Miniprotein binders against q9bqp7. Designs and how they scored, part 98

Target 1, 240 residues: q9bqp7
Amino acid sequence: VPQNWFPIFNPERSDKPNASDPSVPLKIPLQRNVIPSVTRVLQQTMTKQQVFLLERWKQRMILELGEDGFKEYTSNVFLQGKRFHEALESILSPQETLKERDENLLKSGYIESVQHILKDVSGVRALESAVQHETLNYIGLLDCVAEYQGKLCVIDWKTSEKPKPFIQSTFDNPLQVVAYMGAMNHDTNYSFQVQCGLIVVAYKDGSPAHPHFMDAELCSQYWTKWLLRLEEYTEKKKNQ
Short names: E, the ipSAE of ESMFold2; O, the ipSAE of OpenDDE; V2, 0.75 times the mean of E and O plus 0.25 times the DockQ between their complexes.

## First folded at step 6 (miniprotein)

Design z5
Fold by ESMFold2-Fast, scan of step 6:
Structure z5 (fold): chain B 240 residues (1-240), chain A 100 residues (1-100)
Amino acid sequence: as target 1 above (240 residues)
Amino acid sequence: SDWEKVIEELRKIIEEMRELVKKGASPEEIDELWLRFFKIVDEAIEKYGDHPEVEEILREIWRLTLEFLYLLELGVDREELLKRFEEIAKKIEELIKRLE
């Protein structure tokens, strides 16, 4: 049980659209680097099992591709992910704000993979937007806040070359989503309440993406686990 | 219960692994069975990890499984591999007993 428990949901907020909500999706820039990010907290508090799995994967890839080949592979995976996120932001932004459309990115396997998910996404309220939890002192950059099948969600887009997601993604992705959710719900730059999460795993070969929907109860369960990771990070930082 | 079935399956796999190691099975055959064991433990953590003691025990079993798989990849001496496997198998069996 976390020592510094704080609620994920803000009872003073509603998930319904209201007059204070902007007519265009919010895109608040990430300004602070002194406050830890969600990604940094999770990376610094990986379990022994996660570290072993990641190291095993790394050694296997190095044996297969060589050190230079592994570096090139990981660089390409990172670049593909970045371009996938940029394409999704472009697709979900109002048409009038699109500065350029990359036809090649829009026709990528990853974009084809998520088409059926995108049909169920509407009411976009935030894209590539910074969140900060003022009380718990962490920041993040979320991908998207929109309605999925009528429910307001923090949506996180993931890419995978294989049908089954990597084990690290299974453990940390839900924590990342609820961390963003809790921050947004208590961030004065936002006025609405998010109670649901969605992790979408897109595939390079265009196979249908897998949506992992998280209802309010599941989000609350992962929120407790996130608070424990944050507490572990704070203790480790104190001892450094 | 589903939980009792998981415990039984874990024990069965360790017994099968011991027989394969004793038989002198290939590293590939041993790796395949360990990967199945790992998958069952990973699934159990997702389903039953809400209990702190259960989560701790399952994560330790998972760590031991990964340790052995890494040793297989390093191509350690057969004698050392057999010795290390028996040490790991005993630890896993002790942890499984704590889950019942």
Scores: ipSAE 0.006, ipTM 0.158, lowest interface PAE 10.8, mean pLDDT 77

Design z6
Fold by ESMFold2-Fast, scan of step 6:
Structure z6 (fold): chain B 240 residues (1-240), chain A 100 residues (1-100)
Amino acid sequence: as target 1 above (240 residues)
Amino acid sequence: SDWEKVIEELRKIIEEMRELVKKGASPEEIDELWLRFFKIVDEAIEKYGDHPEVEEILREIWRLTLEFLFLLELGVDREELLKRFEEIAKKIEELIKRLE
């Protein structure tokens, strides 16, 4: 159990929309800050097992592609992921004007992969929006908050070239989702309660995306693990 | 008592890895044992706290392990692999001794 436990859900909030909620999804910009981001905390506190898997994957890829080939491959993966997120933001936000480049990205296999998931997504409340946990002192940029099959979720869009049919295959993604959820639930820029998460893994070949739904109980379990990672980060920062 | 089970598990993994290296096991088989090793280390750190003095030993084990596995992928001679593995085993014993 973490030394400084704090609840993920805010009892003063509801997941029901109210008349004062904006019709346009919120998009609060992420500001440069000395407060650590969710991704920084997770990257700085990777388990030995996670670092091992990453380093072994790198070694095998370098053996296969060479140093330059590996750099090109990783650059392309990064760019494809960025374009996928940009396309999803455009699809889910009618307020954004599609650019010529974005139109071409809508034809990607990744977008084809998520079509069946998107049919179950409605009531978008936030897109590419900053969250801050004022008490626990961390920030993040979440992808999307919307109803999935009638439940308000923090939704995280992922790209993968390999199948990931089990939530255990998504590594720190559940921690990232609950960290955003806990921050949003206690961030004064937002008025609603989110109790569920959704990790959507899209595939380059257009194969149907795998949705990993996280109910309130599962979110609470991962929240405890996130608090431990945050505690580890603050301890390591003191020693730098 | 708290560390006795962790130590026993780590030593069992070392012996199992030694036997696999002697038999010319695949990189995938040896990777599974290393994943188990690091999982046990992660769980021990979570339960019993991180020791700053352990960080340097773990870094050396990491370096040696990655070099060993790279050589294994390249198909280096079994005798050389066993020699490299014994260097890792010595560092793991140093780690165990520090944790006791």
Scores: ipSAE 0.356, ipTM 0.769, lowest interface PAE 2.8, mean pLDDT 82
Fold by OpenDDE base, second read of step 7:
Parts: sequence; structure tokens; C-alpha cells
Structure z6 (fold): chain B 240 residues (1-240), chain A 100 residues (1-100)
Amino acid sequence: as target 1 above (240 residues)
Amino acid sequence: SDWEKVIEELRKIIEEMRELVKKGASPEEIDELWLRFFKIVDEAIEKYGDHPEVEEILREIWRLTLEFLFLLELGVDREELLKRFEEIAKKIEELIKRLE
């Protein structure tokens, strides 16, 4: 049990998304401060086993591609991910805010992959928006807050070259999602509450993306795990 | 000392792996021992890695461990696997001697 328990949901916020008018999605800029990001917390609190598996994968890739080839591969993966997120932001943004869509950004296998998910996405509330948990002292940049199949979700878009049919195969992504949820639910910049999460794994070949829906119960379970990771991070920082 | 125990344990695991390889152990059995070896090295880096020379040596042992684990994953033939194992094990033993 976490020593510093904090709820994922804010009892002061109404569970009903106020059907506020289709307002422009929130885009709060990430402020550079001393506050750790969700990503940093997760990276610094990886288990020895997780580190081992990642390093094993890295060494495998280096042996297959060479050191320079692996660097190029990593750079390309990062670039593809960035372009995918930019394309999604463009797609999910209201038409009036659509800057000149680089048509080239929309012609990707990843965009093709998520088309069936996008059909079920509506009511976009936030895109590429910063969240801060003031009490727990962490920040994050969430990809999207929208309704998925009528449920308001924090949506996290992931790119993969390999199938990830199970939520367990997404590693710490569920923790990232609930961390963003908890922060948003207690961030004064947001007037609404989110009770669900969604991880969407998009594929380069355009095969149908895997949606991993997280209900309120599952989110609460992962929230406990997140709090433990945050505590571990805090302890490590005190010992440095 | 606790350090001497760590070094002895690492040596013991290498020797155990050598014996298993000679007996025709499965790649999975060898992989388990390498994982154990890896954990010990990782814990040693955490506990004793404040000294740059010690850290460097332990990291090199760690890298060599991963190299062999990769060979196991590739399904290299037994003869080549044995050859590479002995090469890697010898390098690790030399590195361990530098930690004494």
C-alpha cells in the first residue's frame, strides 16, 4: 500500500462530463520546471527485469543492424512516432483550427491502422496538453482526452512494429495513462474529470490498431501501482 | 567479505554453466543461469559501482553476459555456442580476476 495515498478521482468534480459546447480542445503548454515528468518517474523506477529485457532487445538490435544502423533505426522510430502524433492532432483538431494539413503526414500505415478507432472517437476535450498534479508533484503531456464509444478517456497513442494484443504487453503504458488521469483530475486548468483510459497501439503496416480500454476499476488498480512507482522515485531522489 | 562472496558466486555460476553446457543442457537452462549471473552483476554495480574502475569492469561483464544471451536467442548451433561460451567465459573470468 502506498504510504502517501491520493485518490485518482476528484470527489469535488462532477462525474458527468458537462456537455459543454464543442469547445476548442485544450492545449496547455508544458512548463519546464524541476517537477519530474511521468515518463521520467517511470524510466527511473523500472525493475531490474525490465531494464534487462530492454537492454537485451537493444543488444539484439545492435547485433542485427550494427551500432550505426541501430541509431538510425531509433531515430526513425522516434520520427515516425512524432509524425504520427502530429497527424493525429491535426485529424482530431476542429476543422477551423486545421492548419494546412501536410497530406504527407496523413499517408502513413499508422494513420490507416487507427481509422477504425477514430470512428469511435468524439468530443475531443484536450490535445497534446500538459497536466500537473500539484499535491503529488509530477507533470505530464497527455496525447488526447476524448470520448471513446461514449466514455470520456485519456487516450494514449502508441506506435509498434509488433502486435500488442494484450494490455500487459504495453509495459508501463497503463501507468502513464492513469498518471495523466490522476493529474488531470486534480489540475485546476481542467474543469472535468476522466474515469477511463485508452491505449491505442497503431501498426506501421496499417493493420487494425489494438485498443486497450481501461475502465474505472482497472484504472484504480494501476493508480496504486503508479503511486508506488512515484514513491520509489521520491525515495531514490532523497538518497542521491 | 560480502564482495568476496559475490565474486565467488559469480565464479560458481560460470563453472555450473560450463558443466551444463558439457552435459548438453538446454538453452533455457543456460539462460536461467545467465539471468541469475546478470542479477548478481547488476546488484554488484549498484552496491560497489561507486568506484569507476570497478563499475567499468562490472559493466563489461554485464555486456558480455548479454552477448551470450543473444546467441542463445538466435539458436546458434551447439558447437558454435560452446565455442562462443568458452570465449566469453574466459573473458569474464579475466575481468573477475581484476576485481580481486
Scores: ipSAE 0.016, ipTM 0.288, lowest interface PAE 7.3, mean pLDDT 85

Design z7 (at its last look DockQ between E and O 0.04; V2 from the best seeds 0.00; counts 0 for: pae E 11.3 > 1.5, pTM E .722 < .8, placed apart)
Fold by ESMFold2, look of step 8:
Structure z7 (fold): chain B 240 residues (1-240), chain A 100 residues (1-100)
Amino acid sequence: as target 1 above (240 residues)
Amino acid sequence: SDWEKVIEELRKIIEEMRELVKKGASPEEIDELWLRFFKIVDEAIEKYGDHPEVEEILREIWRLTLEFLMLLELGVDREELLKRFEEIAKKIEELIKRLE
């Protein structure tokens, strides 16, 4: 139980935009990070077990690829993820609000993988947009806010080259989603709020992506876990 | 005692792993047992690592366990994997005996 509980939802906000709201998705710029980001908090509060698993994976990759090969692999994975998110932003944006799509962004197994999910996505309200929780003092950059099968969601897009072993699957993806949700719901740059989450895992070979839907109750459960991680981060930095 | 229970659990997991490897269990199934093993060793280093000899033995067990898991990830031939697993398992059991 967190010492300083704070609600994930804002009772002063509607989950529906006003009729006068623009249809162009919000893209709030990310400012310099004086306060911690969601990803920094999660990285700095990994359990000893999670750290061990990451170290084991790194050493395995270095054994297979060499140190230089591992650095190149890691860089390429980062670039593929960046290109995937750029492609999704382009696809989900109104075409006339962007100069041009890069055709190379559209030629990806990851993009093929998510096509069946994208057919159920509508009402895009935000893309690659900064969020800040003004009370709890953390920031993030969310991927997308849109309706999925009629429910307004914070959507997080993940790439995977192959199915991950059970234990090597990340445990923090739901925490990332709810942290963004809580921040957005308490950020003065947004006039609406979101109660649901969606995690979409796309595959490099084009295999159908797996959606993982999170309703409001599930989001509230993970929000409690996020608050514990944020509290742990704050205590760790205070005691440095 | 608390220490005797740790030693018994480590031995039990090694024997369970030996059986799974002989049956040809998938690396994912084997990983579940090895993660429990790693967690027990890590916690034991945290609690009992003030004793330099104990810490050294526990870290060697840790390193041998990691070596086996890396052999699984490298896709070593099944025949070679079984041979190397038994060699590593015997080394780990001998080290566990020294902790008694």
Scores: ipSAE 0.000, ipTM 0.186, lowest interface PAE 11.3, mean pLDDT 77
Fold by OpenDDE base, look of step 8:
Structure z7 (fold): chain B 240 residues (1-240), chain A 100 residues (1-100)
Amino acid sequence: as target 1 above (240 residues)
Amino acid sequence: SDWEKVIEELRKIIEEMRELVKKGASPEEIDELWLRFFKIVDEAIEKYGDHPEVEEILREIWRLTLEFLMLLELGVDREELLKRFEEIAKKIEELIKRLE
């Protein structure tokens, strides 16, 4: 049990969106501060097994591609991910804010992959928006808050070259999602709360993306795990 | 056998690394040998990992090899790296003997 238990859901916030559906999705900029990001917390609190698996993968890739080839590969993966998120932001943004749609961004296999998911996405409330949990002292940049099949979710878009049909195959992504949920639910910049999460795994070849829906119960379970990771991070930083 | 050749190659590489260290080579100078060693172990796990005892030993060798490579990547001081090298090399040699 976490020593510093904090609820994922805010009882003071109504589940009902205030009737003013903001016509424009929120986009709060991420401020650079001393506060750790969700990503940093997760990276610094990986299990020995997770570190081992990642390092094994890295070494294999270096052996296959060489050091320079691996750097290039990593850069390309990062760029593809960034372009995918930019394309999604463009698609999910209101038409009035659409800068000239770079048609090239929309022709990706990843965008094709998520088309069936996008059909079920509506009521976009936030895109690429910063969240801060003031009490637990962490920040994050969430990809999207929208309704998926009529349920308000924090949506996290992921790119993969390999099928990830199970949520367990998404590693720490569920923790990231619930961390964003908990932060948003307690961030004063947001007037609403979320009770569900969605991880969407998009594929480079355009094959149908896998949606991993997280209900309130599953989110609560992962929230406990997130709190433990956050405590571990905090303890490690005190000892440095 | 192909297996005997793998074991012999692993033994030769670890001995070569030890000799280089004795001659005053830095851990960075033996990085290429560690990568080669790692590749051989990784391929051996894929090919021979169906045998539980062999798999366990190879995985331990792999972990030890990776531990050292990680230390190199993290930029640990030379004295500590050399100490860790000798410890790891000794353990790996013992494990290789168990594969014979």
Scores: ipSAE 0.017, ipTM 0.256, lowest interface PAE 7.9, mean pLDDT 85
Fold by ESMFold2-Fast, scan of step 6:
Structure z7 (fold): chain B 240 residues (1-240), chain A 100 residues (1-100)
Amino acid sequence: as target 1 above (240 residues)
Amino acid sequence: SDWEKVIEELRKIIEEMRELVKKGASPEEIDELWLRFFKIVDEAIEKYGDHPEVEEILREIWRLTLEFLMLLELGVDREELLKRFEEIAKKIEELIKRLE
């Protein structure tokens, strides 16, 4: 159990729309800070098992593609992911007009992959928005907060290239989602409560994306694991 | 032979996985068993990877193993996890048959 326990949900908040809530999705910029990000905490506290799996994956990819080919592959994966997120932000933002290159990305397999998910997404509250947990002292940049099938969710969009999955950010996806959720629920820049998560894995070939819904109980379970990772990170920093 | 023992162990793990997923075993139990599967495939590639056809098949099994390991990290519910496991297990079983 974590020594520095803190609740994921804020009893002072409601998940219902407030009259004071803006009609335009929030987009709070991430400020450079000494406070660690969710991704930094997770990267610095990988288990020995996770480190082993990532190293073996890397070695096999290098054997298949060569050193330069592996670098090109990983660069392309990151670039496509960035473009996918930019396209989704544009689609979900009521005040943006698609740029010509963004329209080309809307014709991509990844965007086709998520169409059936997008039809169930409404009531967007935040897009590409910074969150900070004021008590636990960590920050993050979440993709989206919106209603999915009527439930307010932190939504995380992931891309996957069959048959060679990019694994580096996958092991801790539920922890990322609940970390963002807990931060938002205690961040004074937000007034609402989010209790559910959604991880959407989109496919390059346009195959239907897989939604992985996390209800409040599952979020609470992963929150405990996130708190343990945060404690490990804090302890490691004290020993440096 | 050592090779026959590897194939038999992989099949045993798949059957154990199916039972664990069906009964709603803990994510930790499922992760441990599947990591064992991953390590056996990884070691088989190191030992038998000098045979091109065998290497190609084992690498595909390895990729499917990672795909399911990634899925386990997502905390999917039991019914969806079982469905996705059966899809992946079927593909792995087809590949294992090619190795016999």
Scores: ipSAE 0.433, ipTM 0.755, lowest interface PAE 2.6, mean pLDDT 83
OpenDDE base, second read of step 7: ipSAE 0.016; ipTM 0.257
ESMFold2 (binder alone), look of step 8: mean pLDDT 77; pTM 0.715

Design z8
Fold by ESMFold2-Fast, scan of step 6:
Structure z8 (fold): chain B 240 residues (1-240), chain A 100 residues (1-100)
Amino acid sequence: as target 1 above (240 residues)
Amino acid sequence: SDWEKVIEELRKIIEEMRELVKKGASPEEIDELWLRFFKIVDEAIEKYGDHPEVEEILREIWRLTLEFLLLLEIGVDREELLKRFEEIAKKIEELIKRLE
């Protein structure tokens, strides 16, 4: 039961496309701000279980790779994730004209992994775009808003290496998606409403990515959990 | 022996997990039991990891256990959860068999 409850959906908005909609996806830049980001809120309110799992994963990786090897591994995971997102933005953007420099981005196993998902994605409305919840005072940078199998979704692209899953990037993914959704639905920079989420986990070896679809009811359930995490964050900041 | 008790406990938990997932038990119940499995494997690596062959097998079980924990955090639907659990459980059971 969150004390500062607010609805995830905006009854004054529609998810239907309009003739006046721009042909180019929105890309609103993220501004430096004192307002907390979704990722900051989630990182600072991790459960004891999540903290335990993250620390054990870190310890095991250091044992396998050594201190320097672990640093190189985590740096490479970060870089691979960044390149994967850049490649997806390029693929989904209608204004891409460059091929030579994009060639390496488009050849990764992660991109091969998501091909079957991309076939079901259309009507892209936003890419790498900032959202702000004006009432609840948080910000975020979402990956993509597009139709997946005919339903408008906030889409979050994740990478996973086998046999080494990256715990930190997997935890709280549903909460990230609904936090972005609630912000966008109440952000004056956007005119449409999104009611569904999609988390896509892509694999380094090119094996088929796993889509995790979240319908409106599931999004509402995770939204309540996100509000509790936001409340916890606010309370922790007040006590500092 | 302590080792035989560890092997038996791991097998017992896999069977209980299969029952819970099929019943559609609460996420809390499934999470609690699976985290217990993870802790047992983690402790076994520390206690018996001085044997290279045993350590390698336990490390692989640990990775599979972690993979399913991440699936539980994502909150996949019942059909996908049951399918992924059976795939992971089968691999873990094969690895446990190799531990004697």
Scores: ipSAE 0.007, ipTM 0.272, lowest interface PAE 9.3, mean pLDDT 79

Design z9
Fold by ESMFold2-Fast, scan of step 6:
Structure z9 (fold): chain B 240 residues (1-240), chain A 100 residues (1-100)
Amino acid sequence: as target 1 above (240 residues)
Amino acid sequence: SDWEKVIEELRKIIEEMRELVKKGASPEEIDELWLRFFKIVDEAIEKYGDHPEVEEILREIWRLTLEFLLLLEEGVDREELLKRFEEIAKKIEELIKRLE
């Protein structure tokens, strides 16, 4: 699928606020499972190398921790990520949060890690919100859409542990971000356009998070790669 | 002697990789050689990992190798690849010395 037939940016949309834009960040629930999600497309179109590396990582972790230990480890990583995302949604929401919950969020190592990033985030337009590409027929659940250092971005929050770094899905992060971006730009539930991406890697020990900013040109390059993955997924589905 | 051959092969591959990266070889060529290195380390863990100290060192080499392969998969540019390779290669070479 040629990129010029399915552009990532919608020429009829602007990143500037409209009078009709909601004053509260959008949070559209993900409702339909028949349409493939971004994560499912990426999982089903992994390269042979990606599959090999993930399988070897899993086997090595099981050898180190045992099967029960590995399940506990992955469960804890999942829970930590979920809590981190819940904390960020609470912090970035314009609604007041319970005082006791706010205090606990501020004491988290991951939240400490992202403090310097959060100071540059403003103008939140969407949080934990569903997106659907009307033409390409895929869906996703994005973390956040907000201005980072004055530029409207799709922001994806990632967690990483030291000394045992989280490896799962790391190589597809830019594809995930641009897939959400392209979907939002063509989703009738949204009226604005996003042209930039930001991947923020937060650390459990509280060391400063690393922001990976993606400008419009870089997003366009990854969009082309995402379209290839989506085409591969569609072709595999037809053959099953 | 078999163990010494494994150590020698690992060192040889790191040296060969350094030459390829410096010459600006394609990401595909670098990936193939690095994947071969990764497989040798994995096999060494299987054969010699019954000694806790040896397994710990081999596992660390394996982890560093995996990190580099993930960077290659993401299409890191040549300048960043050179920096990351040298960082990882030095750590791996230090770990290989500890195996002798």
Scores: ipSAE 0.007, ipTM 0.247, lowest interface PAE 9.2, mean pLDDT 77

## First folded at step 8 (miniprotein)

Design ka1 (at its last look DockQ between E and O 0.97; V2 from the best seeds 0.00; counts 0 for: pae E 12.3 > 1.5, pTM E .787 < .8)
Fold by ESMFold2, look of step 8:
Structure ka1 (fold): chain B 240 residues (1-240), chain A 89 residues (1-89)
Amino acid sequence: as target 1 above (240 residues)
Amino acid sequence: SREELLERIKELIKKGDKWEALLELYEYIEKYPDNPEALIEVAELLLEMGRPDFARYLLELAKELAKKTGDPELIEKVERLEREIEERS
């Protein structure tokens, strides 16, 4: 139950962007400052059970791979995620011919995994773009705003080696999506708003990615949970 | 038709249409997410398709659901399939 409820949608804004204009997707630069990021808020407000499960997984991996092997594994996972997002930004934006190294970037199993999703994506409005909630004072970097099957969505791309067929198996990703949505809807850098979300989980072996669509009602439910996490974060910083 | 959907998926696997079969499997488990028998059936198909990690995940979920129903035969089936995955490795 948040003490300071705030709406996710902005009644002063149209949900129809100017569709008659050919346009380059927005890419607002991320600025490092004291305002907390969405990911920082979520990381700092994990439950004790979430922290325990992550530590258990880490210890199991270290026992299997050794400390150096675990460090290499986590670095490689991070690099794969970065390259996946770079490839998607390249595919979804108008730009010059890709370099030879970019050709290898496009040959990953993760890119194969999302092909059936990408054919349903159109009207790209933003890619790798900063958002700031000017009233609630948090910032983020969203992956994509585009239409999915005709509905304008904040889209979050995730890589996974483990299948995630249900939305609850994506941990805090629904909170991340609605936090970006709320920030975008109240950020003066954007002239339109978004009412839907999409989480796309891509698989390393090229298996079909699983989309998790979030309509406005589901987004509103997760928005309340996000506000509680932001409130918890604020209380922790007050006591430091 | 839960059984009709499952037979269609089995035919897709038999034809070698693994991409289409996986898409149908995703729809099937979303339609029956709280049915441990359905999850076990999908896990068996995933093993036949060479996807043991996905099958193991679904078997873990199916075991938890089977415990809620109190059906010991379902629990035994899950544990048998889990052993099959380990023996093939």
Scores: ipSAE 0.000, ipTM 0.342, lowest interface PAE 12.3, mean pLDDT 80
Fold by OpenDDE base, look of step 8:
Structure ka1 (fold): chain B 240 residues (1-240), chain A 89 residues (1-89)
Amino acid sequence: as target 1 above (240 residues)
Amino acid sequence: SREELLERIKELIKKGDKWEALLELYEYIEKYPDNPEALIEVAELLLEMGRPDFARYLLELAKELAKKTGDPELIEKVERLEREIEERS
C-alpha cells in the first residue's frame, strides 16, 4: 500500500463536459523544471529483472547489428515514433488549424494500422499537452485526450515491431497512462477529468493496431502501482 | 461458438480478406487469453497468413501456459510449430 495515497480522480471536477468546452484541443507546453517526468520515474524504478531483460536484448542487438548499426536502428525507431505522433496530431487537429499536411507523414504503415481506431475517436480535448501533479510533484506530456467509443480517455499511441495483443505486453505503458490521468485530473489548467485510458499499439506493417482500453477500475488498480513507483523514485533520490 | 469463429476466420483468410481476418483473430485472442489451445490455433492461422513473428509470440505464451498447467502434449505441439517456423525462416 502506498504510504502517501492520493486519489486518481478529482471529486470536485465534473465528468460532464461543460458546454463551454473549447472547440480547439488544448496544447499546454511542457516546462522543463526540476520536477521529474513520468517517463523518468518509470525508467529509474524498473525492476532488476526488467533492466536485465532490456540489457540482454540490447547486447543481442549489438551483436547482430554492431554498435553503429544499433545506434542507427535506435535512431530510426525514434524517428518513426516521432513522425507517427506528428501525423496523428495533424489528423486529430481541427481542419482550420491544419498547417500544410505533409502527405508523406500520412503514408506510413503505422497510420494505416490505426485507421480503425481513429474511426472511434472523437471529441478531442487535448493534443501533445503537458500535465503537472502539484501535490505528487511529477510532470508529463500526454499524447491525446479524446472520446473513444463515447468514453473520454487519455490516449497513448505506441509504435511496435512486436505484437502486443495484451495490455500486460505493454509493460509500464498502463502506469504512464494513469500517471497522466491523475496529473490531468488535478492540474488547474484543465477544467475536466478523465476516468478511462487507452493504449493503442500501432504496427509498422500496417496490420490492425491493438486497442487496450482501461476502464475506471483498471485505472485505479494501475494508479496504486504508479504511486508505489513514485514513492520508490522519491526514496532513491533522497538517498543520492 | 469458438469453432464457428475459427471457421469464419478461415473463410476470411481463404477469401484473401486479411484485414478482417486479423481483426477477428484479435477478438478471438481477447476472448481466450489464458487458453493455450486457442493461442496455438491462432498461431497456426497466423502462419498461414504469413505472420510468423506474431505466431511465434503466441506460441511462446502458449508454451508458458502449458508449462503452468502441466500439459506435455501442448508443449510438444508448440515445440513442433516453433521448429516449423524456424525451418521456413
Scores: ipSAE 0.618, ipTM 0.857, lowest interface PAE 0.9, mean pLDDT 91
ESMFold2 (binder alone), look of step 8: mean pLDDT 73; pTM 0.611

